# Ledger of designs, part 25: VHH binders against Phosphatidylinositide 4-phosphatase SAC2 (inpp5f)

Target 1, 352 residues: Phosphatidylinositide 4-phosphatase SAC2 (inpp5f), of Danio rerio (Zebrafish) (Brachydanio rerio) (a8e7c5r167to518)
Amino acid sequence: YKIFMDSDSFYYSLTYDLTNTVQRQGELGKSDQPLWKRVDDRFFWNKHMIKDLVDLQAPQVDFWVIPIIQGFVQVEELVVNYNESSDEERSSPETPLQEPTCVDDIHPRFTVALISRRSRHRAGMRYKRRGVDTDGHVANYVETEQLIHVHSHTLSFVQTRGSVPVFWSQAGYRYNPRPRIEKGERETMPYFASHFEKEVETYKKLVIINLVDQNGREKIIGDAYLKQVLLYNNPNLTYVSFDFHEHCRGMKFENVQTLTDAIYDIITDMRWAWVDQAGVICQQEGIFRVNCMDCLDRTNVVQAAIARVIMEQQLKKLGVMPPEQPLPLKCYRIYQVMWANNGDTISRQYAG
Key: E = the ipSAE of ESMFold2; O = the ipSAE of OpenDDE; V2 = 0.75 times the mean of E and O plus 0.25 times the DockQ between their complexes.

## First folded at step 12 (VHH; framework vhh_6fv0_2)

Design t5 (from c14 with G99D R100L W102D L103W E105G T107Y P108E; at its last look DockQ between E and O 0.46; V2 from the best seeds 0.00; counts 0 for: pae E 4.3 > 2)
Fold by ESMFold2, look of step 12:
Structure t5 (fold): chain B 352 residues (1-352), chain A 123 residues (1-123)
Amino acid sequence: as target 1 above (352 residues)
Amino acid sequence: QVQLQESGGGLVQPGGSLRLSCAASGFTFSRYAMYWVRQAPEKGLEWVSTINSEGDYTYYKDSVKGRFTVSRDNAKNTLYLQMNSLKPEDAAQYYCATDLYDWSGDYESFDYRGQGTQVTVSS
């Protein structure tokens, strides 16, 4: 049972901890503890309100306190139907009408949901909107979980986004200002390491997808990122760069397939979470961490493309779609709208 | 140990019918989608049909749609393929298959297949 407090910003559920992925829920196990005692602290937006309330009430207040996230939630039921003719694009009057094929079979259905959880760290107006801070937190950090439900099966795939974890700024959106590195390579090392030590503890393995342009004004940021990755030298990090603007000129987002094709084996080896009535069947083996300069539009497009590859694998695994065809076009259109809404909501929250 | 055993193949005349069975053991059959694939001599594997774990969603290759019906009995751990109106081009070794540990969704890389059962369409 879900209740939306503010459909564009804050979300909660009376019975489900929105701060944790399906996988983290499974790792915590069953418990009679109140939801707020088991939350992922990064996404627990009403933390201070909870502390005040406990001071004022009788022992049972803990079960009435519900964790709240800032982010995005959308749920859609999709139908797998390949019998979509082009009757609406009918030919000239002198051409015979083409009737659709009559098919009376049941069409598979599945539920897809997106849950994005914005980190409560770096959320105020007084924090920089770029890079890392002295606590190891980055600007615009969002965990996005894509869920599939079919019958008793719950499937989950999780990605993160976040600013390049060095000290940098890029003021003035009125024109294309030059980004600037604010601290040197050696001074940055412990804060970069602090950020990724927390990430590796949580997700075990990370595949960085850096979408920063490799030429021009963005180059200094991309170069700084790569240098820190090399200095950190952690075997649990994999670094991938993809010049989004070079490959996707003229908004040809179909060319994101170049990236997903190139890393297809990495995507497949990442796996995904699967839970049924008997418990946890499998788990995701790491996470993609995707960034551009502000972690908004380019990041959202790439995350949607990666998540689509996973969704098709999940649906084929369950026998919900056939192995030799992509998603039906109408399913894909709804999927694109869901991810567009996700991107718009994250952008609105980032702007303040 | 995981085992898949196909049966029910044989020789049939064009236009005839056969019913293939696949007995499954060693895994939770009701959890996984099941597949029928076939291989004619010196050809690669060809996907024929898919059925989801609950048995309510089915798919068929266009060349067999309307002639073949896949079904399963999760209580008996058995997969079936009813083949009607058989044609010479349906002659092949038929395998049941499943994907327990492979995550690609590509039926050519599935973890488990049985030994197969031969379907021959003659005269």
Scores: ipSAE 0.531, ipTM 0.836, lowest interface PAE 2.2, mean pLDDT 81
Fold by OpenDDE, look of step 12:
Parts: C-alpha cells; sequence; structure tokens
Structure t5 (fold): chain B 352 residues (1-352), chain A 123 residues (1-123)
C-alpha cells in the first residue's frame, strides 16, 4: 500500500484504510463500499470538512472523498543481524575476539510500521483539554498500531492513550500547575462508565496503565481515577499503577522494564493480531490503555517498552529471531527512533 | 489433534551423522515456525534450532552451528535436522516442537512437542 503525507500531522492512502487496524479490517471483510464509509469514525479527521460533499449524495463524490488521519506514520525495514553488534564491540581492543558466529548468509528482514491515529473528538491544546466530556470522549486520545510484515505474515499490536477520564483541569502558565478536580465522584460516574463501555465494546478488555505520580501534585488525579475504576467495577477492566517518576528518575527509562516484567503474563495473554494469506491466525484479545497527566513523554516511553516486548515475542514466534536473544542493537536503535518520532509528533499535535 | 512424531535417532560413533525427521499433523504446518529442542540426561531442556515457516530463516545453538542443518518440507508436513560431526555432548532426546498457543516465544513453554527420538553418541 502507498501512504501519503500531506504534512507532519496528516496522512492518507488511496489503497489502505489508515483509520482501521489490521484486526478491524479483517472483521469488516471485503466490501464494495467506498473507503470513507468503512472508516473508523473516531479517526476520520476530515469528516467535518467533507460534510458538504457527502450531503450532495452524488455517487461521484465517493471518488473524491479520501479519509485523512491526524497522527503519525513511519515505516522501516529492519535486518536481523547479530554479527554487526559484535563488530562495534570488537572495536574495543579489550574485548576478546569472540569466534565469528557462523554468519548465516541470509539475514532475516522484516518491515515495521508505526501508525498513530488521533481522535477527532475533543481536539485541542493540552492546557485547554483535559479529562472526559459529557459524551465520554477523553482529551488526547490516540490509537497506536505497531505492524510487522514478514513474507506473507502481517502482525499487529494496538495500544491506546488518553487523558484520565474524570473531569479535571490544569490551569495556568506556571511551571507545573496543580491539577484540580472539576466535578465530584458521583457526578463523574456515568461519564466514566460511558467512556469505558465504549472502549470495552471496541477492544473487549482493557488494561489501564496509569503513570500518574502516586505522590505529590498529581496524586489527586490518580486517586480519582482509581476510585472511578473501583466504582465502575467492570471485570473487563484491569488497573495497574506505575509511578514513572519514582522508578525512572534521572532519565532511567530502562527501569520501565520493572513494569513490563510485572505485567509480562498480561502482555502474553493479550496476544496480537496475526494474518497471513490463508487468513486470521490470532486476534488481539485486549489493549493497554496507557496514560500519565498529559499522555505524552511518559506514556510514549511505556507504550514503546510494551510494544518492544510484543515485537520480540512476535519475531521469535515467526522464527525471525532466535529464542532468548534480544533485538539486535541496530534494530533496537531504529526502533527507538521510530517511537521517539511518534512521541514528538503527538506532542506537537497536542501542544498546538 | 496436533501431533508431532520424531524419528531418525539412534546410536552413532563420534564424528558420525544422523538425520532426524518430524512428521507434523493436526495443524497447518506451513504457517508456523518449527523448533528442535533436546534434553540430555540430568540436564534441562535446551533449544537446538529454529526454522521459520518459509524455511529461509534458520537459527542454531552455538554449540551445533556448522554441524547441524535444519530444513523443512511444507508439502510433506515434515521437519528435518541433519546432524553431522556428532559429539558425545550431543547425546540427548531430541524433540520437534512448535508454539501454536503459548505466544511467549519461550521454547521451554511450547505447547506442542513430540515424544522425541533418542540420539546416542558413543565409541
Amino acid sequence: as target 1 above (352 residues)
Amino acid sequence: QVQLQESGGGLVQPGGSLRLSCAASGFTFSRYAMYWVRQAPEKGLEWVSTINSEGDYTYYKDSVKGRFTVSRDNAKNTLYLQMNSLKPEDAAQYYCATDLYDWSGDYESFDYRGQGTQVTVSS
């Protein structure tokens, strides 16, 4: 498929539905309907712009309507080569010449794509848009899909981010303004429920990863979130709290492994979407919904960490990687850049 | 029902060769990566080799690199392991394995493994 970039923020394709995940596309099946009628409405960014065209009810309009997403798309081809990492370490005179691992002449190759699609609902800048609204939409909702393609195999793993679904704000231009709750617990309950009912309907099961600080100024928002989860009491909703600042102080992002290790069984049980020429092999049985206060840097780091675990599992299952080995360093570096770009792009979009 | 049946094991002298086969049934063989694992007496299960579904990507344990060759015939639903220059340390029960539902990528937790075939290396 061909993806076109209009700007750093807007993407469209004439041949591929960027609004739907691989799994959703499979569920929708083959259709003679025009692309714009099959899209996920949440991510159809230009829907309002084409309203006048659609209202014409002319068949010719179908040709002119191209769904556009706001978000991020990057595609990379990666090569699995464990010998290259050894050469950089070999340049250190002190590293004993590890015997050349029999260079298998054929290095596995795979394509990785990262697609983030921003909800058209509650679009706005981060300081103006926080929490949930009366329609159950949350600020800075983004669905991120990681795609892996090897030969005839297409694998997908989907995560979401979104603001804490309570009524809260963070007003002021001051450095680190204090968040405040805007509505009481009881008043918030139906809107919280509305949000997650829709999410559960879409994704079956949700694992909340709340990265809000468990102490300090952010605690009030974290507490409110937990209370609502407990009140809602849905078996399809799991809540995990991880104090990112406590664990990753000093830019120690490697400590996110503590989280991924703790939730490893959940990650494994969630599975991922897998399709080949014969059809569907596996479906993703739930999603991680990751949030911090603004759902930007911390969220992106944690999503990347989870996605990396999944990617390694996927590649091992495909026989693209050997067991008990991490990603080659070169692959990892490219992968990190992709996620960093994703994070930066989403941040710019949310900041305005 | 998923079935994996290993064959081709036996007694060989050091430096000898064996060719193991694994007949697979009960699943679409050509869609999945396949694995060889082995267990020696009083030792744990160890990974030996991996081959992807297409058969063009292969991995080996370092100790068997250059001596063992994994291959597959998808039309015959059969996995192979050519073992050359066998050493006493290679003596083990060899198993064909696949991961259809475990999803961990850990060879120790693979959900399907055959009964195995015994490889003995002795002078």
Scores: ipSAE 0.906, ipTM 0.972, lowest interface PAE 0.4, mean pLDDT 92
ESMFold2 (binder alone), look of step 12: mean pLDDT 78; pTM 0.794
ESMFold2, look of step 13: ipSAE 0.329; ipTM 0.727
ESMFold2 (binder alone), look of step 13: mean pLDDT 81; pTM 0.811
OpenDDE, look of step 13: ipSAE 0.904; ipTM 0.972

Design t6 (from r4 with T50V; at its last look DockQ between E and O 0.62; V2 from the best seeds 0.00; counts 0 for: pae E 2.6 > 2)
Fold by ESMFold2, look of step 12:
Parts: structure tokens; sequence; C-alpha cells
Structure t6 (fold): chain B 352 residues (1-352), chain A 121 residues (1-121)
């Protein structure tokens, strides 16, 4: 696959539909249709720019219409080696010249990729970039796909993030502004429902991971979310809350394991997409939808933790990792950097 | 219907060797990683070895590393385990296994009937 960047924030590929997950591409099947006719509309950022070209109705229009996403792409090749040296080689004044020594080892290799796709809806505004709008779209909606590739196998795990879908704001001149509910519970119900009807249509089942603090200034938003989930009463929604700040005080992000341990069976039952040369082997059974107040740092940490559990399961199922061991430390360090870069990029785009 | 049939077990003296085979049918053998697992009396299943679908990546439990060698022949849909320098603690029912689906119990989806390995003086 070739992926090209038009700027630091926008990506396209001449041969691969960056707007669709591996699973959605598998569901579309093989087709001679132009790439732009098969896109996921939510992530088709150049849709309006190409309207005039489509009106020409010429065969060459299909070649020049290339879908563009805003988001993040990073690809790394990793080696499963539990004896890797992480120390920088050093020379000493007393050390004579030595030939470098290379040992021929057979270690499994795999490719990991992150693709984040920002929704084109609700883009470009700084103030009141919270909650749902009257079209059912939420602020800071991003679909993040983690891909594993080994030989002919392609595996995919997808998560979403997005603002709590009620009408609220958190703005003002104070240092730590209190969030405000802008519309009442009853008035919000149809727009909350509109948002999740679209989500259920796309992903079938959702597991909501709400990271909003359960005490203090954020509580009003978390309570509103739970009330709407209960009023909507859709069996395809599962609601989980986790007080991130309570569990991860002092920057102890390893305590996110408390959450992943508690929902381990839900993560395992979610599965993932698995494709090879002969076609689809299995599919992801729903999606995790993760939020905090702005869907940035806390959300990114939790999504990385959930995706790590899945990646270890995927690699073990493929025989690329041994049973009952975690990722090698070098692999984990690179994994953490990839997710940190993802979070930084999403944060930069949200601020702009 | 997925079918896995192990063979090659038997009685052997300590330090002896056995070669286990597993004939696979009912699925595309070359798509999936394969495992050897064993179960001693009154114990749960213990993984012994894993080999990926291409056969180029292998892993062994520490207790058998250097003594056992896993291999596969995708053209013959057959998995092998060469067991050398057998010890009394290796005595168990040996199964070949594959995990084509996700299950929450950490068990393999499919395994054969097994083949008994007995190590005695």
Amino acid sequence: as target 1 above (352 residues)
Amino acid sequence: QVQLQESGGGLVQPGGSLRLSCAASGFTFSRYAMYWVRQAPEKGLEWVSVINSEGDYTYYKDSVKGRFTVSRDNAKNTLYLQMNSLKPEDAAQYYCATDRYWLSEDSFDYRGQGTQVTVSS
C-alpha cells in the first residue's frame, strides 16, 4: 500500500481507500467502481471540492477523484525478540577496535499501523466544540483503526471517540470553566437518539467507555450521558464508566489495566477483522466508543490500552508471539510512541 | 467438519525419542497457526509448542526447549512434533490444536482425540 500526505494533517492513497476499515472494505467486496464511489462519507473530506468534476460525467473524472482523510497514519515494522538490547553501544578509551558482530536469529516480524479518520462533520470551529448538534453529529469524532500485517494476513481492530452527545459547552474566561448543559433532558432525547441510530447502523453494537470524572465539575456531563443512555434504552448499547483521574493519579497510566482487566471478557468477545488472500476469516462484533470531556489525552490512553490487549491476542493467535507472554519491551516502547503521536496529532487538529 | 487425528505416541524409556503426527482435515490447514498441547493426569492443558501458518516461526515452552521440534507440511495437512531426550515429566496425553475462533475461556477451539506418551523405566 502507498499512502501520500498532502499536508501534515491530510492523507490520501492512489490504491487504498483510507476512509474505510479493513472490515468495511471486505463487506463491500470486489468492485470495478471508482474508489470515490465506495468511500465512507463521514471521512470523505474533499467531497465538496470534486462536485464540479463529477458534473462533467467523463470517464477520466473517476481517475482524478481521490478520497482524502484528515487524521493520522503511522506504520512500523516490529520484531518479536525477548533478548533485544536496548542500550546504546558505547566505546571506551581503553577499548581496541572491534568488528561488529551480527548474530543470525530467526525472530518473528509483523507490521503495525494506526489510521485515524476524523469526521468531516463538526470541523473547523474553536468555541463550543462540545457535544451533539441538531444533525446528530458530535464534536471530535475520530475512528482509529489498528492494523496488523504478517505474510498474507491482515488483522484490524477499530475504536471510535467522540464528545458526549448532549448539548453542552465548557467555555468562558475562568481558569477552570464549569461545563454547562445547554438544552434540557427531554429536548436532547431525539438528537441523542439520532446520533446513536447512525452509530448502531454502522457498528451494530457499541460499548461506551465514559472516562468523565464521576465527581466535581465533570459530573454534570457524565450524569447527563447516563440518563440519555437509559432513556434511549437500546439493547445494542453497553455503558461502562471509569473514573480515570481517580485510578490514574500521579500519572500512573499502568492503572488503566484495572479497566482492561474488568472488561477483559467484553474485549475478547468483540473480536477483530481478519482477512487473507482467500477472504474474510472473522469480523469485529461491534466497537468501543471512548470519551472523556474533550476526547483527547484520557481517551487516547484508554484506547491504546484496549488495542494492546487485542494486539497481543492477535499475535498469539497467529503464532507470532508465544502464549502467556506480553509484547517484548522494544515492541511496547514503539507501540507507546505510535499512540502518543496519534494523540498529539488528534489534539493539534482539535485545537485548529 | 474440522478433524484432527494424532498418532505416534507410545511407551518409551527416559532419554528416548518419539515423533508425533497430526493429520488435519475439514479446514484450510495452511491458514492457521497450530499448537501442540498436553495434559498430564489431574492437570489442565499445557501448551508445548506453536508454529505459525507459514511454518517459519516456532515457539516452545521452556521445559521442552532444545528437546522438542515442531514442524508442519502444508501440502500434506500434517503437523509434527519430534520429541527427543524424553523425561518422566513429559508423560501426558498430547493433542494437536488450532484456534480458528475467539473464545473467552482461553481454550483452543479444536483439538483431536490425543495420543498417549508414557515415559517409564
Scores: ipSAE 0.465, ipTM 0.791, lowest interface PAE 2.6, mean pLDDT 81
Fold by OpenDDE, look of step 12:
Structure t6 (fold): chain B 352 residues (1-352), chain A 121 residues (1-121)
Amino acid sequence: as target 1 above (352 residues)
Amino acid sequence: QVQLQESGGGLVQPGGSLRLSCAASGFTFSRYAMYWVRQAPEKGLEWVSVINSEGDYTYYKDSVKGRFTVSRDNAKNTLYLQMNSLKPEDAAQYYCATDRYWLSEDSFDYRGQGTQVTVSS
């Protein structure tokens, strides 16, 4: 698949639909329709720009319209080699040459891709765009898909991020402006419901991971979110609160494992999309919707952590990784860089 | 229905060899990684070897590395385990296993009745 980058933020492909997940593509099936008619409208960034062309209703236009996403794409080929970690430790003269474990000369290889696609709705700067609007769209909505490809197998895991779907704002250029609720609980209810009805329709089940501080200035937004969830009372919504700052104070991002451990059963039950040449093997039965206040750094860290758990499960399922082993350090490092790049890119886009 | 049938177990002396086979049916064998697992008396289930769907990636428990070789014939829907230099510690019920839905490293949705491997002088 040739992915073309016009800039650090805009991506298109002539042969691949970047707006749809592997699972959605499978559901849509083979179609003779032009690509732009099959796209997920949420992520068709240049839709407005081509409106005049589309309105011409000329068949020739179909070949000229290329859907563009705003977001992030990175692809890496990784090699599973557990002996390399030992070589860095072996550079210390004092470590006895552990006999090379006769690992078969063939190291498994897999391709990993991260695709983040930003919603074209409520595009704008983070301080100007917060919460939900009257159409049920939330600020900084991003769908992130992790793809793994091994031989004929393609595996996918999809997560979303988005602003807390209440009417709130955070005005000011100060380092930590106080958030404000803009509308009351009752006024917010129909719009909150509208947002999640669409989400449930799309993803079947949602597990909300709310990273908003449970204390301090952010608490008001967290409380508002929880109240709306309770009022909405949809069995397809699960709400999980994790105070990221409390657990990860001092840049202890490893403590996110506390969260992933706590939700491990949920992760397992959610599954992931898996297709090969013969067709669909399994489907993702829900998604994690992760948020903090701005849905940037904290959100990215947690999404990466969840995605890593999934990736390890997927690779073990495929026999690419052995049981009872973590991802090789080299793979992990590359993987972390990919997610960091994803986070940085999304942050830049949201900041303007 | 998924069926796995192990064979090839038996009694061998220390240092001997056995070749286990597993006949698979009821699913598309070539799409899935396959496991050999074993359970010794009074011990829990432990993985022994894994082979990916294509047969080009294999892993072994450290205790069996260099002695056991896993292979598969997708055309015959058969999994193999060549066991050389058998030790008393290798005595166990051996199972062919697969999990269509990954739940945990220690849980397999499907395994056969197993084949007994006994190593005794």
Scores: ipSAE 0.882, ipTM 0.956, lowest interface PAE 0.4, mean pLDDT 91
ESMFold2 (binder alone), look of step 12: mean pLDDT 78; pTM 0.786

## First folded at step 13 (VHH; framework vhh_6fv0_2)

Design u1 (from t5 with T50V; at its last look DockQ between E and O 0.44; V2 from the best seeds 0.00; counts 0 for: unsure alone 63.5 < 65)
Fold by ESMFold2, look of step 13:
Structure u1 (fold): chain B 352 residues (1-352), chain A 123 residues (1-123)
Amino acid sequence: as target 1 above (352 residues)
Amino acid sequence: QVQLQESGGGLVQPGGSLRLSCAASGFTFSRYAMYWVRQAPEKGLEWVSVINSEGDYTYYKDSVKGRFTVSRDNAKNTLYLQMNSLKPEDAAQYYCATDLYDWSGDYESFDYRGQGTQVTVSS
């Protein structure tokens, strides 16, 4: 029943709350309440435009207020087919007839959707483009949800991205400008903590994937991040560092598999949200928070790689994919385009 | 409380047929994909077939394609494997299996499998 409209990267649905993940929808339960009363405030972009209507609190007006997100939505139906050149008959003879036989020449189908929700805080070109502010908000904060739908099953995996939550800038003209720390370690700690207190309240556990280079000009930012994580010392944070440029030099992005292999158990233990007609079957146990310096290209590549591991697990769990095989090449190419479109859209919104 | 009970194994000659059954209880059978796996004396576990919860998507290991047919009856909580044109290589202990709560990508690590039923093929 969803309605999507891409008007300058804004999206809405008349019947579905795009501001909430499948998991948050399940936590809220069923209700006859208007959509706007159930929203995730971080992603309720038209709140400021229709505040007087919302403040009326009249039942008739409630149905005129439709939550709008800024971000990205793409939905694709995919077919699990390992034979790019032709269809093959795979049915067995049905003699004797005791049970229905499956038709092997019918390839499984599933829907994949990607929904990115940009935080309304720190939006636009008038805001600082790097780091945290005194309200604990970070630049370029986006929640990305990858959904799988097949028959009555809906599965969801959620990740976030956001700037390194310290006070920093990156100034310079036309070449890799040197980043600068703008506040001291002790002065920064309360605002770092403010940011992560909100994150832990929402997601319970976070796995930080820091892609900032460990050598060279970026080192000062990566070192500041690690120090703040250590000072904060929260058992619900896990910190992972991956030198993206060292492992992916020469634009060998397939080497991101080094990271996903190294954290494979963490990915698997995080699980995903799963609902069917009977309700919530399981929930995602935390979230990956991925960053590089600007949370654009490197972040998008790593998030796509993590989400691919999860998608293959989800499809194999449902019996939509066979054991011991990767995603079919045609499915993977469409998947890559979906994530590339996501990255391009986030980049344009970040730049203004 | 989850219970899987295989039956229908036995001794057959090459080219013969057997039909395996797996009775399931203690969980919502119709929600989960089900697997047939087997273990030959000299080998570890090997997946044989997979069927999704609705029963409309099936997969087979290449060595058994065209000879084996997996099916399920969600009203009876029962999984089936029709094995035709049996070969000596098919001799193994056969298990039905599922993964209810966690899946690591390794069918040898499934949460639940039955006690198994022996298939013997002799010339």
Scores: ipSAE 0.632, ipTM 0.874, lowest interface PAE 1.4, mean pLDDT 81
Fold by OpenDDE, look of step 13:
Structure u1 (fold): chain B 352 residues (1-352), chain A 123 residues (1-123)
Amino acid sequence: as target 1 above (352 residues)
Amino acid sequence: QVQLQESGGGLVQPGGSLRLSCAASGFTFSRYAMYWVRQAPEKGLEWVSVINSEGDYTYYKDSVKGRFTVSRDNAKNTLYLQMNSLKPEDAAQYYCATDLYDWSGDYESFDYRGQGTQVTVSS
């Protein structure tokens, strides 16, 4: 499929629906309807712009309406090669030359695509828009889909991020102002429920990963979030708290492995979408909803870490990777860059 | 019902060869990667080889590289393991395995494996 970038923020395709996940596309099935009628409305950024065209109710207009998403798209082709010892590691005298385990003469190839879709609802500057609204929409909601394509196999793993779904605000651009709760617990309950009812309807089960600091200025928001989860008491919601600052202080992002290890069973049970020529093999049975205060850097790091675990599982399942091996270093580096780019792009969009 | 049935094991002298076969039924064989795993007496289960669904990607445990060759015939729903230059340390019960419903990618937790075929290497 051909993806076109109009800018760093806007993406469209003439041949592929960027608004729907692989899983959702499968559920929708084959349709003779024009693309714009099949899109996920949440991610149809230019819907308002085409309103006049759609109102014409002229079939000829259908060909001219191209859904655009705001977010991020990057596609890379990766080669699984374990013999490519980074020249840099060879130069350190202390690392015993691990004989390049020549795994195979034929190096597997796979395509990775990262697609982030920003919700058209309550998109705005991070400091101006926070929390949930009366429609159950949260500020800066983003769905991120990791796609892997090997031969006839297409695999997908979807995550989401969004503002903590309570009424809260943070005033000021220059100073890290203390967040404030704007509405009481009881007043917030129906809107919290509305948000997650829609989420559960869409994704079946949600695992909330809250990265809000458990101490300090952010604690009030974390506490409010937990309270609402407890009050809502939905069996399809799981709440996990991980103090990112505590574990990853000093940019020790490798410590995120503590989280992924802790939730490994949850990750495995969640599964992922898998389709081939014969049809659906597997479906993703839930989704991780990762958030911090801004849903930017910390969120991106954690999402990337979870996605990496899934990718390795997927590739091993496909026989693209051998057992008991991590991703090749070269693959990992490219992969990290993709996620970093995703994070940066989303961050810029949040900044306005 | 998913069934995997291994055959081709036996007694061989060091340096000898065996060809193992695994007949698969009860699932769409051509959609899934297949594994050979083995278990020696008083040892844990270890992976030996993996082949992707299309048969163009293969991996081997280091100890068997260059000696073993995995292949598959999707039309016959059969997995093969050609074992050459067999060593005493290769003696084990060999299993054909696949994971249809477990998504961990862990070969130790495969939900389906056959009864196995015994490979004995002795002078």
Scores: ipSAE 0.904, ipTM 0.972, lowest interface PAE 0.4, mean pLDDT 92
ESMFold2 (binder alone), look of step 13: mean pLDDT 77; pTM 0.776

Design u2 (from t5 with S53L; at its last look DockQ between E and O 0.64; V2 from the best seeds 0.00; counts 0 for: unsure alone 62.6 < 65)
Fold by ESMFold2, look of step 13:
Structure u2 (fold): chain B 352 residues (1-352), chain A 123 residues (1-123)
Amino acid sequence: as target 1 above (352 residues)
Amino acid sequence: QVQLQESGGGLVQPGGSLRLSCAASGFTFSRYAMYWVRQAPEKGLEWVSTINLEGDYTYYKDSVKGRFTVSRDNAKNTLYLQMNSLKPEDAAQYYCATDLYDWSGDYESFDYRGQGTQVTVSS
């Protein structure tokens, strides 16, 4: 019997549990149990395949059963260098070949990884699956973890995205279709609550970032969301709205800084997970839950912006970056490509 | 009780050298990036140097690069700044600092810095 793999959409590791964040792995502690028995069930995509395999064979197969996620994984090693030489200078045919000598500094290095875990619940085509179901699951639910690794330190910041947890639909995307609420406000309440009870149990506090347009066709969905948040009345939920199209018209995505500046203290108070040889040093104290209508492009841009603020704080805390300097442009360019690849991969998986 | 205490300042001729020390206690020194900052009379705080937790990554303000060397000894909970080729513009009160809270890394708002040690360079 064989394990199915596709490195473009499905990912596995022989020794690492891709279904759990650094923080959740720390909370689980040490165990001699097989890897597949410790997974986060939401992201365990080969669960049914593995169950069939275990049913057919003796128990020793438990230790070579490897959990698989659907989502995205990219790992990059970055160098903090504000004085990098031009490739043109190194490639000049008229210049003698000499090994570069950097006399000024040792340039810090760190690893950045981006892991997105798509929930196996409510998977399907975007135009057919919106909102919440009667089990409290939402469409297009993805947990994205950004990891930093330097020496023995592992730092982690986690965000989620997911459809507005009310019952709604939208016919196709091509013609700016009008969204429609499928169930009434009171009928929706227990399912909205069911979804967020699980979220609060997992993440303790949530900061909702709703990117739905506050005027026009999207307004009905945004209004329904806010009303349900108010009816749920949980002090562990914070609701923030940001009209992405109003602030970022003309592809001015730098105006996302308006949002991150406005919530900078909330971002800073969220913290992050930090683990080293001594164990858990600190933990993330909540999560950002970001949505637009389909939780794709707008969501990805905002999540990248929030995660960048955190990454710079993490690197400065470790002394890997100097104070009052942004990331080197080469690092930022690679960071942007990583998040763009994440968005493209999630979009393809959502569309089918 | 968090304590940072600088020492090693004094009067030196232009082109001379000094070595500053900063003794740290009351926190796990090896888990924090450390900073040297300075303040000349009637001026604000100026960042001078940063060193990471392990001591293998260092950064300097452009005006001191190549002349100053920051180092740390985590076994002794001590931060150092070797200052060579001193200039009159380097004269200032020098402080070691850290941010025990992970608040942004803005060195002007660090809650923890020492009493300082005075560096004077004769004209």
Scores: ipSAE 0.555, ipTM 0.834, lowest interface PAE 1.9, mean pLDDT 81
Fold by OpenDDE, look of step 13:
Structure u2 (fold): chain B 352 residues (1-352), chain A 123 residues (1-123)
Amino acid sequence: as target 1 above (352 residues)
Amino acid sequence: QVQLQESGGGLVQPGGSLRLSCAASGFTFSRYAMYWVRQAPEKGLEWVSTINLEGDYTYYKDSVKGRFTVSRDNAKNTLYLQMNSLKPEDAAQYYCATDLYDWSGDYESFDYRGQGTQVTVSS
């Protein structure tokens, strides 16, 4: 597939539907319908712009309508090579030359793609738009899909992030003002439910990873979120709280492993989408919805960590990686850069 | 029903060779990576080799690299392990294994493993 980047924020393809996940594309099946009629409406950024064209109901227009997503796309080809000792480790005289344990005869290759799709609903500056609206849309909703391609196999893992789905605001641009709840618990309930009903309809099961601080200024929002989850009481909704600041103070992002270890069974049970030439092998049975207050840096780090676990499982499943080994360092570095770029790009979009 | 049946084990002298086979049935063989694992007496299960779906990627335990060769014939639903230059420390029950429904990637937790074939290396 050919992906075109118009800017840092807008992406389109003439041959690939960037609005739909691999799993959704499989569900839609083969269609003679034009691409713009098959897109996920949530991520059809330029829908409003083409309204006049679509209203013409002229078949000739179909060819000219190209769905555009706002978000992030990066594709990398990675090589699984365990013999490549990082030049940096060779330079320290004290590290005994660990004989490169070559675990493979041939270096496997795989393509990884990261696609983030920003919802066209309530897209705006992070400080101006927070929470849920009366339509059940949350501010700054982003679907992120990690794709792995090996030979004829395509694997996909999808996550989402978005603002806490209660009515809340944070006044002020320059200072981290205290968040405020704008509506009462009872008043919020139907809209909270509306949001997650749609989510459950789309993704089957949701595991909320709430990174909102359990203490301090953010606590009020975290408490409100938990309360709504409890009130909603949907068996397809699981709530996990992880105090990111507590665990990852001092930029110790490695401590996110505590979270991934804790939810490892959930991750494994969620599975991922897998398609080959013969068809669908497996489906993702749920989704992680990760959020903090802004759904930016912390969220991105946690999503990346979860996605890494999945990627390793996927590659091992395919026999592209050996058991009991992590990703090669070079692969990991490239992978980290991809997710960092994703986070940065989304952050810029949130800032306006 | 998923079945994995190992064969080809036996008694060999140090330096000898064996070829193990694993006949697979009850699932789409070509859609799954295959594994050889072994268990020596009073030792835990250890990974020996992995082969990817297509058979072009292979991994080996360091101790068997250069001596063992894993291969597969997807048309025959058969996994192979050619073992050359066998050492006494290679003596173990060898199992063919695969992960069909366990997504952990941990070979110890694989949901399907054969009955195994015994490899004995003795002078």
Scores: ipSAE 0.897, ipTM 0.970, lowest interface PAE 0.4, mean pLDDT 92
ESMFold2 (binder alone), look of step 13: mean pLDDT 78; pTM 0.788

